# VHH binders against q84jc2, part 124

Target 1, 232 residues: q84jc2
Amino acid sequence: MSKMRNLVEEKFLEFYESWVIQLELYLHQLLIAHNNNTMSETELRHLISKLTTHHKAYYTAKWAAIREDVLAFFGSVWLNPLENACSWLTGWKPSMVFRMVDRLRKSRVVLVEAQVKKLEELRVKTKFDEQKIEREMERYQVAMADRKMVELARLGCHVGGESVMVVEAAVRGLSMGLEKMVKAADCVRLKTLKGILDILTPPQCVEFLAAAATFQVQLRRWGNRRHYVTHS

## First folded at step 7 (VHH)

Design xa21 (framework vhh_6qgx_2)
Fold by OpenDDE, second read of step 8:
Structure xa21 (fold): chain B 232 residues (1-232), chain A 126 residues (1-126)
Amino acid sequence: as target 1 above (232 residues)
Amino acid sequence: QVQLVESGGGLVQAGGSLRLSCAASGRTFSSYAMAWFRRAPGKEREFVAAISGSGDWTFYTDSVKGRFTISRDHAKNTVSLQMNSLRPEDTAVYYCAAPEGFSWYDLTSESGYDYWGQGTRVTVSA
C-alpha cells in the first residue's frame, strides 16, 4: 500500500529529487578534482563553495517546509527505508561525518598536529551537542506523554468536527516543539560541517566532501535496490 | 611502556571533596584526550569526564556536572579530577584512561580508550 502524501511531502519530494541529482553532478566534479590534482587552490575553493552553497540551499528549503509541516520529515517519503533508518532527527547524525575525516587520516592525506587537535575538540563538542539535543528530545517526549497525549487518546475515541479541531490544535502544539528540536539538530549539522571545512585544507575539503557525497549517494542507491522505490 | 597511575582516592563524608590525579608515563598524551571513568559496586564502569588534548574542551556525565572538574597539566603529563559536593552515589573505583592516538570513537565509551590505570577507590559515607 502506498502512503498518501500531503502537499508538503509532495513539494519537498520534488525538491529533494532535484537536489540529489545536482549533488551527484557535484560529486563527479569532486572526484575529478581529487583524483587528478590538476586544479588550483582557487579552483578548489570555488568547487567547495558550490557544494557548501548547495547544502545551504537544502536547509533553506527544509526549514521553509518544516514551518508548514515538521511531521512530514519524520516520515520522509522522499527517502527510502534504509535512508530513513540511518536518519537522526530528520537528517544525518553530525558525529558520523568524522568517519569521513578519519578516512583522510588513513589515506595519503597527512593531517598536521594542529589539525588533529582541532578535529578532536570539534568531535567532542559535536558529540556534546548531540547529547544535549537528545536529552531535550527525551524531555520533550516525556512531556508529550502527559496532557497532550491523553487529550489525543481521548479525542481519538470520537470523531466529530469539534474533536477534529482540538486534535489539530494539539498536533500543532506538538509540532512546534519538534520543529525546535529539528532546527537545533540542523544547527549542529551545519556547525559541524563548517568546523570541519575550516580545519581542512582545500584539497582535504574536496576529499572530505567527495567521501560524504559518495556515502549519501550510495546509501540511496543501496536502499533503492533493496526496496523498490518509485519517485516522481 | 605507557602507564597510567591514579592517586587521591580515600574515604570522605557526604558533602566533602577529593582531588584525584592521574600521572601518565611512557609517552606524551598532550595531543589527545584523557578521561576519568568509575565503577561502582555491582555496576558497570561508566564515563565520568573527559578533557581534550589542548585542555580547552571538557565533557561531563550529567550526574557530576557542576560538582566535578577535570583539568590537565601538560608539563607534568597529568590529568586531575576535582570532586566537590560528593555523594554516596559517587562511591566507586575511579579509573584514568587515554587513547593510543587520535580516535573517532565515542570518548564517552570505554572503546574510545586504549590505556587504563589500576584505579583509585573513592568511598563517600552518608
Scores: ipSAE 0.009, ipTM 0.301, lowest interface PAE 8.5, mean pLDDT 85
Fold by ESMFold2-Fast, scan of step 7:
Structure xa21 (fold): chain B 232 residues (1-232), chain A 126 residues (1-126)
Amino acid sequence: as target 1 above (232 residues)
Amino acid sequence: QVQLVESGGGLVQAGGSLRLSCAASGRTFSSYAMAWFRRAPGKEREFVAAISGSGDWTFYTDSVKGRFTISRDHAKNTVSLQMNSLRPEDTAVYYCAAPEGFSWYDLTSESGYDYWGQGTRVTVSA
């Protein structure tokens, strides 16, 4: 009826729940920092560093998990259906962060021309990187179909004559290819995040990180609430 | 005061080539991405291509990738679209688009662009 959790799914579920709780605590700190104009640059940089380390910890844990079972990430049991519906290659779509940062546009601290130039370059580069990955996914799907055709031809075109080893090799190839694409997508995510933080001032970084964390937390809450049934 | 003026459209046979140009006046857009959109007869506007401020990064819709090349010339304040291997399906009015400032909208969204030209007509005959 229900798919049993494997060890990878159980371990990552436990990690992810703790990771989200810590993200909410960091969000609280970001919101306080954003509303408090007396925090020093050193204090802001320390908070930004904590968030950066937190995101790096997520990808460290994710890459260890996908090495063991990449397919666990294409229907994640630790994400609700709304979070899964918003996923692009097992995570957030990099170009979407530029749409989430409305708070920077509404801020009293305006972007200077040099920052605008760098953000515009990063925005187009990020879209280019996304398309490159999407093309690779399409090529992978075509190559997988071609590989099966080659295997069928080698076996005399008998679908019932396929060996267990041929099927196992195809499945292994699929998993390896997916792992490579997920890591490539995560690298674009990390490059986009680092790129934005490198361009922004510490107060702008706090505002950006607060907006991003707010979106992640609210998306999770909205998805979780939609499945709650109250018996009165 | 800001104006975008497209040129270079015309009638060509399938398999032919055209080079579209967009001349901007009233301000420079060297810090901003600029884009080409098109509208086929009876259809809505669709994204074609975009180029970053530096010209180092470009993005194309899948149907034109490998056939069209977007480029820019900062000295002339122009953005060009080289269209090769034209197909009847490329028949449309082509528009140049530029933003007022940094946009939070996706690169392919019309909502991200504030300045639009009048368009230049491209007709590709079978």
Scores: ipSAE 0.393, ipTM 0.780, lowest interface PAE 3.2, mean pLDDT 84

Design xa22 (framework vhh_6qgx_2)
Fold by ESMFold2-Fast, scan of step 7:
Parts: sequence; structure tokens; C-alpha cells
Structure xa22 (fold): chain B 232 residues (1-232), chain A 126 residues (1-126)
Amino acid sequence: as target 1 above (232 residues)
Amino acid sequence: QVQLVESGGGLVQAGGSLRLSCAASGRTFSSYAMAWFRRAPGKEREFVAVISGSGDYTFYTDSVKGRFTISRDHAKNTVSLQMNSLRPEDTAVYYCAAPEGFSWYDLTSESGYDYWGQGTRVTVSA
């Protein structure tokens, strides 16, 4: 239904704008914690918990929305063109997160050998999981093209409103497959994020989360500025 | 003093197979990813494959997926590249690479690796 589809986009746009505003507030708290060393370990753990809960809330809302209309997440109206250009399967590419900390390097990240071993394993595992999902998506796209072609070919033989109903049924079937793929990609994102946070100390977690949030916020700000000043 | 020494290169016909080996000396790399890169005549050096410290996870460039297999032997301190269904386009000098420590560079970037071998030449004839 086109009316239900439009409502999903509007509701998620409102959710996402509020979610980003809250992320900016958390980023401010992370930067204070990182720069001033004024927070206790208990306060750092609480801040890290707020960030992980915030990210989980995003995926809870996203998965509810894609159940209604997964196609809204391919070329999302709540993202600017730069954010959309940087998307991998409706979100951030998991392996990119390992490069985020490097962009804010004020000092070297001091890691003990046990952390190095676990981070190196997670880094390669993340690339491995990405490649597996990319192969599954390629297989899905081939299957989708074959099914869509058969349904569209039958469209020419139908009379009246029957052809529209057949096409819509085919799109709904394909959308369920896409929902599964998007959720698989999101699971890699969440496991990568959790994996990093489980390996790092609370001060290192704050540094990592600050770097990641800074990149996300700045990418949005940069894309919004460039979008509005570009001649159409 | 750390050294990486590649071996196993040679001349092979299209459709054939070769196994490259990289022997590391001077330290172990069991906690770190190790990679293979190659340079074809007249081209830039490109990433081929990487393997995690444990050997459980691997990543390949698209042109070799399904044909090449990277593996490790911690007891021998070696990394190997099994190359099957070789094509003339695989003709290159193959290099083994290892890091000094943890880096934030992408696994496919030369900048992430500090130790390099001298290379072993692979020539695939039509």
C-alpha cells in the first residue's frame, strides 16, 4: 500500500532526526569524559551503556520499519545524498569502524597483547562476514531478477486490475527476502560494535565511541551543507 | 631481525596450480593478520588475500575468490597461498606481508604492513 509506505518513511524520519540529536548529546558527554578524565569508572560504564542502548534502539526501530517496507531503507529519505552514497546494505559498512579511531588520533591507542589478538581476529572476521553477505546478496539479486522477469512477462497476458495485483504480490515476496538480508547485515554491525566494546577498557571504549559518533555526525553535517549549496 | 622469504613461484600453464609459501624468521606473527600482495608487469601492487592470526578468518580480492586459498602453519611459522585454476592475468610477482603491531589501516592497504619479502615470480602461459 502506497499510503502505508509513505507513513513508514515519515515516522522513521521523525525517529531518526530525534535519534541523531540524542547521539550529538552523547557525543558531547563522550568528548568531556575523554578530554578531562573527570568521570569515575562507574560513570564511564554508565555512559557506554547509554550509547549501546541508543544503538540497540535504532535497530529495534529499523527492524519494525523494514517489516512494513524494507525498500524505504534503499535510498532513504531521512539520509542526505552523501550518507546514502556511503551506505552498505542500508547502513554503515562494519569494517569501516576500525578506521574511525585513526581519524581522531591525538595519541596512540595503547593496547595490551591480549586486546591486540582479539581485535585482529575481529577485524578479519568482520571482513569475512561482509564478504559472505555480499555473496548472498548477489545470489538474491539474480533470483529476484528471474522472478520479477517472469511476473512482468505475465503482466502482458492479464486483463484489468489482475496485472497490478500480480506485480504487487511479487514485490512483497521479494521484500521478505531483502528484509532477511538487511537484518543479517545489521547483525554483523551489532556484533562488530559489541565485539570492540567487549575487548576495550572503559576509557578506550569512550575514545572509540567518540570517534565513531564524530564521524557519523560530521558526515551528516557535511552532506547537508553540500546538498543545499549544490545547484540543481 | 625479521625476514619473510617467499617460495613456490614458477612457470605454469593456464588452468594449472601452484602453491606459494612464506617463511617468517626473527619473530612469530600468531596474534596478527598476514597477507599476500602481487604486482603484475606495468601495474601497481595489489592486495590478494589475508588470514587472521588464528587462521579461522580469511578475505580475498574478487578476482581470486573461489580459486585461491590462504592458510597458516604456526608450528612452521609459515603462510601459504594455494592457487588453482590459474589464468594469464594472475602473472605477477607475489609478496608476503606482515605488520610490526596493531594498526588502524585497512587490511587491504600496503600501509598496514611493515615487513615484506623479496617476492616470488609466477608466470601463467596461455
Scores: ipSAE 0.428, ipTM 0.791, lowest interface PAE 2.7, mean pLDDT 84
Fold by OpenDDE, second read of step 8:
Structure xa22 (fold): chain B 232 residues (1-232), chain A 126 residues (1-126)
Amino acid sequence: as target 1 above (232 residues)
Amino acid sequence: QVQLVESGGGLVQAGGSLRLSCAASGRTFSSYAMAWFRRAPGKEREFVAVISGSGDYTFYTDSVKGRFTISRDHAKNTVSLQMNSLRPEDTAVYYCAAPEGFSWYDLTSESGYDYWGQGTRVTVSA
């Protein structure tokens, strides 16, 4: 049986498909810029700005959607199973992007000592922020097994209009907590991304963004092939 | 060669305090994180606390939060662990750890560190 999609899922699916297409176009530009190395600093900064704006647009759309139905993002019907399996609180795990930075360090790109120091601090900060959120999420999940869940369980044994209303209210309460966690995670993502881009030079930023976009696009492609999923 | 030497361990009564210190030699670790781990009798080594290179960021395992404080002195190339309100369950050999360089590994895991001290024993009596 196919999963029934709600309105929020359908709308965001459409958005995300378009967003990914645009990301692929930007990826192409990033790769050209990285491989040619003929673009001016101004041109590179412009390209970086386009990518950052694109990412900001995603979170703007996401946050609007999660206000309506945060639970939609814990199923993420717009993602294939592989993408979903790799998700941390409805998105990429912030600490993972440092692998991309590490790639820069190990490549022909030379990071100066000052950059290395700043990146290390940022990495530590990011890790601590992740752990903080994870602890909060764990606390929240444990707390879910309280009277709210008990009430849901009790109501599940009965069929009636009043029961449905009570269940919906309980779910809304739970959703509010989840929304808070998701927003917190997204803030760490955005801070991490900004932090990295502030430390790197424009050419390094382009390489980093190319690597990140490549990973995202390839993950989607691999997942689609393995699970015979067609998006768009 | 890089060496880490812990000190400050000993016997203390429950509710008491100890200050551990770790001195690093052989090279500077000023840009990199440093951590404390501990191994209780019959248990595996576990993460206790970590401090960033600058000292601006610290992280603790839940069981020691509010009681332990990690700090570092760049001039002396040392990291310290102030342990207050000690409990019998804090009894362990405490190890200082440092990475070889810029590391992308989990700083709350042993895998994040390349150099280890010999450890200093902390015993908390009931």
Scores: ipSAE 0.027, ipTM 0.517, lowest interface PAE 2.9, mean pLDDT 86

Design xa23 (framework vhh_6qgx_2)
Fold by OpenDDE, second read of step 8:
Structure xa23 (fold): chain B 232 residues (1-232), chain A 126 residues (1-126)
Amino acid sequence: as target 1 above (232 residues)
Amino acid sequence: QVQLVESGGGLVQAGGSLRLSCAASGRTFSSYAMAWFRRAPGKEREFVATISGSGDYTFYTDSVKGRFTISRDHAKNTVSLQMNSLRPEDTAVYYCAAPEGFSWYDLTSESGYDYWGQGTRVTVSA
């Protein structure tokens, strides 16, 4: 049986499909820039700016959508099962991108000591921020098993108009907490991305962004092949 | 060779305080994180606290939050653990740990660290 999609899911699915297509185009440009190394610093910075703007657009759309229905993002019908399985609080896990930075360190790209030091601090900060959010989420989940959940469980035993209204109110309350957690996670994502890009040189940024985009696109492709997923 | 030497352990009554210190020698660790772990009797070694290279960021296991404080002195190449409001369940051998270099591993895990001290015993009586 196919999952019934709500309006928020449908709209965001459409957005995301378009967004991913554009990401693939940018990825192509990033790879060209990285492999040829013929672009000026100005050109590289412009390319980086386009990518950062693209990512900002995603979160703008996401935050608008989660205000309407944050629960849609915990199912993420626009993602295949593999992508969903790899998701941390409705997105990529911030600390994972440092693997991509590490790739730079191990590649032909040389990081100076000052960069290494800054990246280490940022990594630690990111990890701590993740842990804080995880603890808050755990607290929230434990707290959910209080009178709110009891009320939901109690109401679940009855079918009636009044019960529906109470359940909806309870779900809204729960959703507000989840929205807060998702926004917090997204803030860590954005801070981490900005932090990395501030530390790296333009050529290094291009390589990093290429690696990140490649991973994202390939993960989607692998998942689609395995699960025969068609979103539109 | 790199050596880590812990000190400051001992016997203390519940509610008391201790300050552990770890001195690193052989090379500088100023740019890298340092951590404290502990192993209670009959249990596996567990993470206690870590501090970034700069000292700007600290992280603690939940059971010690608000009671323990990790700090470091770059000039002396040391890391310290101030332990307040000690409990019997804090009884353990405490180990200092440091990475060999820049690491991408989880700093709340043993896998994030390459060098270990011999440990200092902390006993908290009821």
Scores: ipSAE 0.039, ipTM 0.532, lowest interface PAE 2.6, mean pLDDT 87
Fold by ESMFold2-Fast, scan of step 7:
Structure xa23 (fold): chain B 232 residues (1-232), chain A 126 residues (1-126)
Amino acid sequence: as target 1 above (232 residues)
Amino acid sequence: QVQLVESGGGLVQAGGSLRLSCAASGRTFSSYAMAWFRRAPGKEREFVATISGSGDYTFYTDSVKGRFTISRDHAKNTVSLQMNSLRPEDTAVYYCAAPEGFSWYDLTSESGYDYWGQGTRVTVSA
């Protein structure tokens, strides 16, 4: 099928491009805060709040869009092929955030014992939550391969009005199932992000958010640079 | 100073059960996840299971999920792996692993663990 844009895709593309530009501006502020290490706790908390609000705005817009067309988020037109290849249920894999601080080789997060205990619990819990969602996705894929779905696909190839209605109902049911799974995955993402930020001090939060934003921005730029062909 | 000592390995028939134990000495790991890895003949070491510091959260590799159960006893400073419905492909040397401190590496990565036991051999016959 054609990868033509629909209204939902066009609207979210506009939103996402603006959202990424603002993320890059926030990344610049995070890197300044991190390198100088002279901002007050109040100033750092304000910056962290801006980033938190920015990520919440993304999920607000995403959940509105998936209510209209969840399939737009599988192979998204606003993401390059590399970004799409790195997606887990339409977004970043929650457990990956625990690796992102490794990208800041010049700076290590110095953690006290109480923080270590909480981060270790969150890390294992995040893996547990991911595994539960992966089992649901497996069940969904098995349901799509079910004999009844195969029969409906065959029927839809050559039968008129009644088969169209039956196929549409089945596709709507499958889309609702996908919407539920995407929201569940996004809830794990948000709980993991909030959990980390609640455990870390403001300077540590700035380092973590800078690492995460750097990875997101670099992945996008690398994918755009490698896949774009410049023709007239 | 810090040592991990595994025990409980042996020879079993397919469908049988074994319980592996790992005794830690020299320090406690109550704030850290601990893991079991295994190495089959001619293969690299692979992840099997992990358990959080509290023991409330566990994670398993797909091939053992539902068959193996990891647990820990803080008073005895031990981590155990109950292995049920054993298959010939479970034949391996099993290693207990613990970190020196917090690691940003994934729980399934060897790079996240600094202390390793000598291993205990499990042989499952067809």
Scores: ipSAE 0.369, ipTM 0.722, lowest interface PAE 2.7, mean pLDDT 84

Design xa24 (framework vhh_6qgx_2)
Fold by ESMFold2-Fast, scan of step 7:
Structure xa24 (fold): chain B 232 residues (1-232), chain A 126 residues (1-126)
Amino acid sequence: as target 1 above (232 residues)
Amino acid sequence: QVQLVESGGGLVQAGGSLRLSCAASGRTFSSYAMAWFRRAPGKEREFVASISGSGDYTFYTDSVKGRFTISRDHAKNTVSLQMNSLRPEDTAVYYCAAPEGFSWYDLTSESGYDYWGQGTRVTVSA
């Protein structure tokens, strides 16, 4: 029997598809700005603001959805298998975004040493915040294997009529813990993105955002192409 | 002409303590992360601890967490490793490491560091 998608999954799938279409449109604008270099600083700042607002809209929608069903974000139905395989706690791994910053060192607009030092400190802080969340995940996994959870699992296997209410309370507790961790990871993502954009000049911001959006869009296309099946 | 010189190694009994120091010369590293790595006989060099340029962030390999403390003194251009509750498994040559500039590699990665000291030997007896 097919798994029924719940209402949260259906609504977020619809939101995400629209969000990605808009991201592709913004990517086109970023690439034009980067390649032609004809836009004023004011125009570049406006474009950067549109991308920043777009990402904030994603997290606003995500946090509303995880409040209702955080498990929908683990193995998400709106992501293809390749996108899911590349996820760290339901999204991009914050420290890995600095690999995109590496491209700016080789760009036509070279990073000055003061920017490089600020980016290095931000990278270190981001890695520290990641490790803190990874330790929380380890503690969560240990808590999952504690005596109470083991007893609930044993009861389900060996006693036919376990209490639905007790199981539901345990599942709600697990979901609340996951919601807290996902939100913490998303806060690190937003702080990292904000920090990078605060350090970079407007042309460098455009180049960085174009690289990030290109990777996201291409990863989705590569994964979709791998599992493409024409309906008969 | 960058040089890193480690000191403080020696022989100690299990449960004892040692403090390693690394003195850097030829340039200042106040804006860059610095790290300690170790190599036990017959093994590859492994990460031990690192400290950010600001000194606000520290990283440790799991086997030394709670026992070792890395610190730095910007005025003296030194990084130190306080090693407590030493175990026979901590027996190794300890190396100080620093980058040529900023590094995009993980602070626990050997690839992130360009300058290396000659090492100081730590032997922990049973």
Scores: ipSAE 0.006, ipTM 0.429, lowest interface PAE 9.5, mean pLDDT 83
Fold by OpenDDE, second read of step 8:
Structure xa24 (fold): chain B 232 residues (1-232), chain A 126 residues (1-126)
Amino acid sequence: as target 1 above (232 residues)
Amino acid sequence: QVQLVESGGGLVQAGGSLRLSCAASGRTFSSYAMAWFRRAPGKEREFVASISGSGDYTFYTDSVKGRFTISRDHAKNTVSLQMNSLRPEDTAVYYCAAPEGFSWYDLTSESGYDYWGQGTRVTVSA
């Protein structure tokens, strides 16, 4: 059965489809830059800036959307099942990107000791922050079995017999908590990304961003092929 | 050659305290994380606590949170585990662990560490 989409889902779906198309274009540019050693530092920095701006645009749109309906992002109809399965609190898991950094370390790109030390500290920090959020989420989920949720469950047993206002209040309370968690997670994502880019040289940044974008695009492609998911 | 030497183990009554120490030698570990693991009788080795190179970040298994504190002294190249409110369930051989170098692996996993001490026995009586 086809899932009925609400207005927030439809709008963000449209946005995300366009955003991914643009990401693929940038990925192409990143790959060219990575394989072309003739590009100047200025050119590389410009490309990096374009990508960072692109990512910032995503979160700007996301935060606007979650303010309206954060629950939409826990279903994420704009993602295929594989992408959704790989999601951590409505997005990529921050600590995962260090696999991309590790690729740099093992590639022809040499990280100096000072960079390695900084990256290691950042990794530990990221992991710490992730765990902190996970604990908070767990606490929140346990707390969901409160009076409001019990009331919501009770109302669910009666077809149209109880106050709609009680249900709405319960949903609002739930949504507010979830929004807080999602924003916290996104902050860790953004801090992690910024931290990595601040440590890496422009050529290294390009390689890192290319690897990250490749993973994201391929994950989407793999998922689409497997599940025959098509987005308008 | 890298060596880790644990000390501070012993017999203690439930509710008591004990401080373990691990001294690293052979090279500097100041930039890398260090950890404590333990093996209880009849059980597999499990993660207890880890601390980042800088000392700014610490990780604990849930059962020891609020009771155990991991710390390190860079000048002495040591890591310590302050164990308070000890329980019979804490009875185990405690091992110090350190990585060979830079690693992206989980600091709470055995796979993240390459060097191990011989262990120090902690026995908590009821």
Scores: ipSAE 0.021, ipTM 0.513, lowest interface PAE 3.5, mean pLDDT 87

Design xa25 (framework vhh_6qgx_2)
Fold by OpenDDE, second read of step 8:
Structure xa25 (fold): chain B 232 residues (1-232), chain A 126 residues (1-126)
Amino acid sequence: as target 1 above (232 residues)
Amino acid sequence: QVQLVESGGGLVQAGGSLRLSCAASGRTFSSYAMAWFRRAPGKEREFVAGISGSGDYTFYTDSVKGRFTISRDHAKNTVSLQMNSLRPEDTAVYYCAAPEGFSWYDLTSESGYDYWGQGTRVTVSA
């Protein structure tokens, strides 16, 4: 059976499709910048700024959407099954991006000792923050098995007026809690990205951003091919 | 060759305190995190506490939070574990651990570390 999309899903789907297209364009620019080594520092910083602005735009749109319907993001219809499977609290797992940093370290790019120390510190912090959120999410999920959720489970049996009100209140409470968790996760994502970009030089930032964007775009492409997913 | 040597273990009564120390030799670990693990009798080795390279960030297993404090001395290339309010369930062999370098693994997992000490025994009597 075809899943019906609500208004929030439809709007965000449209947004995300456009956003991904723009990301691909930026990726192309990042790759050119990385391979030519002819761009000035000013030019590189400008490119980095474009990417950071682009990412900020995503979260701005996301946060607006989750205020309306956070549940839409736990079954993101704008993502293919592979992308969804790789999702951590409605997005990329913050600690994962350090693999991109590792690529820098193992490449021709030389990280100075001071950068290595700072990156390691940031990694530890990021991982710790992830774990804190995960524990909080687990606690929240366990707490969901309360009286209100039991009423929700009984919905398939019979629905009375009072029961409907209880279920509605339970869903609202659930949504509010989830919204809080998602925002917390997004904050860790943004802090992690900012932290990495603050540590790296402009050329290194370009390489890092290229690697990250490549991963995201390739994951989407491969997932689409595998599952014949169309979002239009 | 990299070596980790633990010290400070012993017998202590419940409610007492111990301070464990780990001395690293062979190379510097100042840039990387270090950790303490423990293995209780009949149980698997478990994470206890970790500290970042700079020492500015620390993390603990839940059961030791508020009681144990991990610290490091860069000048001496040592990591310490101050254990207060000890309980019989804290009885274990305690191991110091360090990574070879920049690691992508979970720092609360054994897989995050490459070098291990021989361990120091801590026994907490009731």
Scores: ipSAE 0.072, ipTM 0.577, lowest interface PAE 2.3, mean pLDDT 87
Fold by ESMFold2-Fast, scan of step 7:
Structure xa25 (fold): chain B 232 residues (1-232), chain A 126 residues (1-126)
Amino acid sequence: as target 1 above (232 residues)
Amino acid sequence: QVQLVESGGGLVQAGGSLRLSCAASGRTFSSYAMAWFRRAPGKEREFVAGISGSGDYTFYTDSVKGRFTISRDHAKNTVSLQMNSLRPEDTAVYYCAAPEGFSWYDLTSESGYDYWGQGTRVTVSA
């Protein structure tokens, strides 16, 4: 219900629905390009640029929204339960995109040794960056638990406005810390995506982006799908 | 003809150090990540440490972070694991692992590696 949502959630829901519709249109263009071997490198690079701009628009909107309410991104109302279940720090797990790269081995557009070497190095770097963020999140959670214990102890002794101020300060601290963690995770996502696209040729970029967009669109459709109900 | 041969294991007292080495033959792995895994008595094989093809990026399981250091020497085609401040719970057979080619598997997953050595035994006494 809209009465159970704040303004940030409602505004981002509207943005996200439009963003996904446009992603589906770009996916259609990527699939046409993938099946057409007559497109020039310039035409393919222009299409890839549209996709990168589209993803940049998402992060621009997301960072504006998390500055206002980062908690809206933990258990997002614009995502179905399946999409939320597959989330890592409010988005896709960076290392998962290397599974999309695996499809390029089976395609008509084969990876050469130099590309494989660069992709392997990027894959390890991405894992290293993920682990650093996960350790920082664990430390943050421990610190928040300690702070809440101190607040709980204080609230047991005070019943006035001081208790309200302590709680408000804790919520502010939580939000600021989570905002930094989410931005750090998004930075790894963008660096990983940029790194892959820099390594791949334009036809390989089109195939990679088509695979990634297909997975995102299908995951949303699977999660929104009605399950068949067996009647006795 | 591809072989990984581990060496450097032995018996050591708690707090001691050992350096394990893995010599690869039959091909080079300079473009690929390589890893060390271990299997303690009665347990499954677990990830210990990994190193990128360049050697610029390393990662470790939490229980060994700060105590173990993985490194590689491309000229000798070797990967080494320096183990400091050893604990009884580090007692295991240590295995060197390398992939056939590019893998989409997580670097900590056994499924990402196709070549394995026979292992070198490390025993840490109380």
Scores: ipSAE 0.041, ipTM 0.557, lowest interface PAE 7.1, mean pLDDT 83

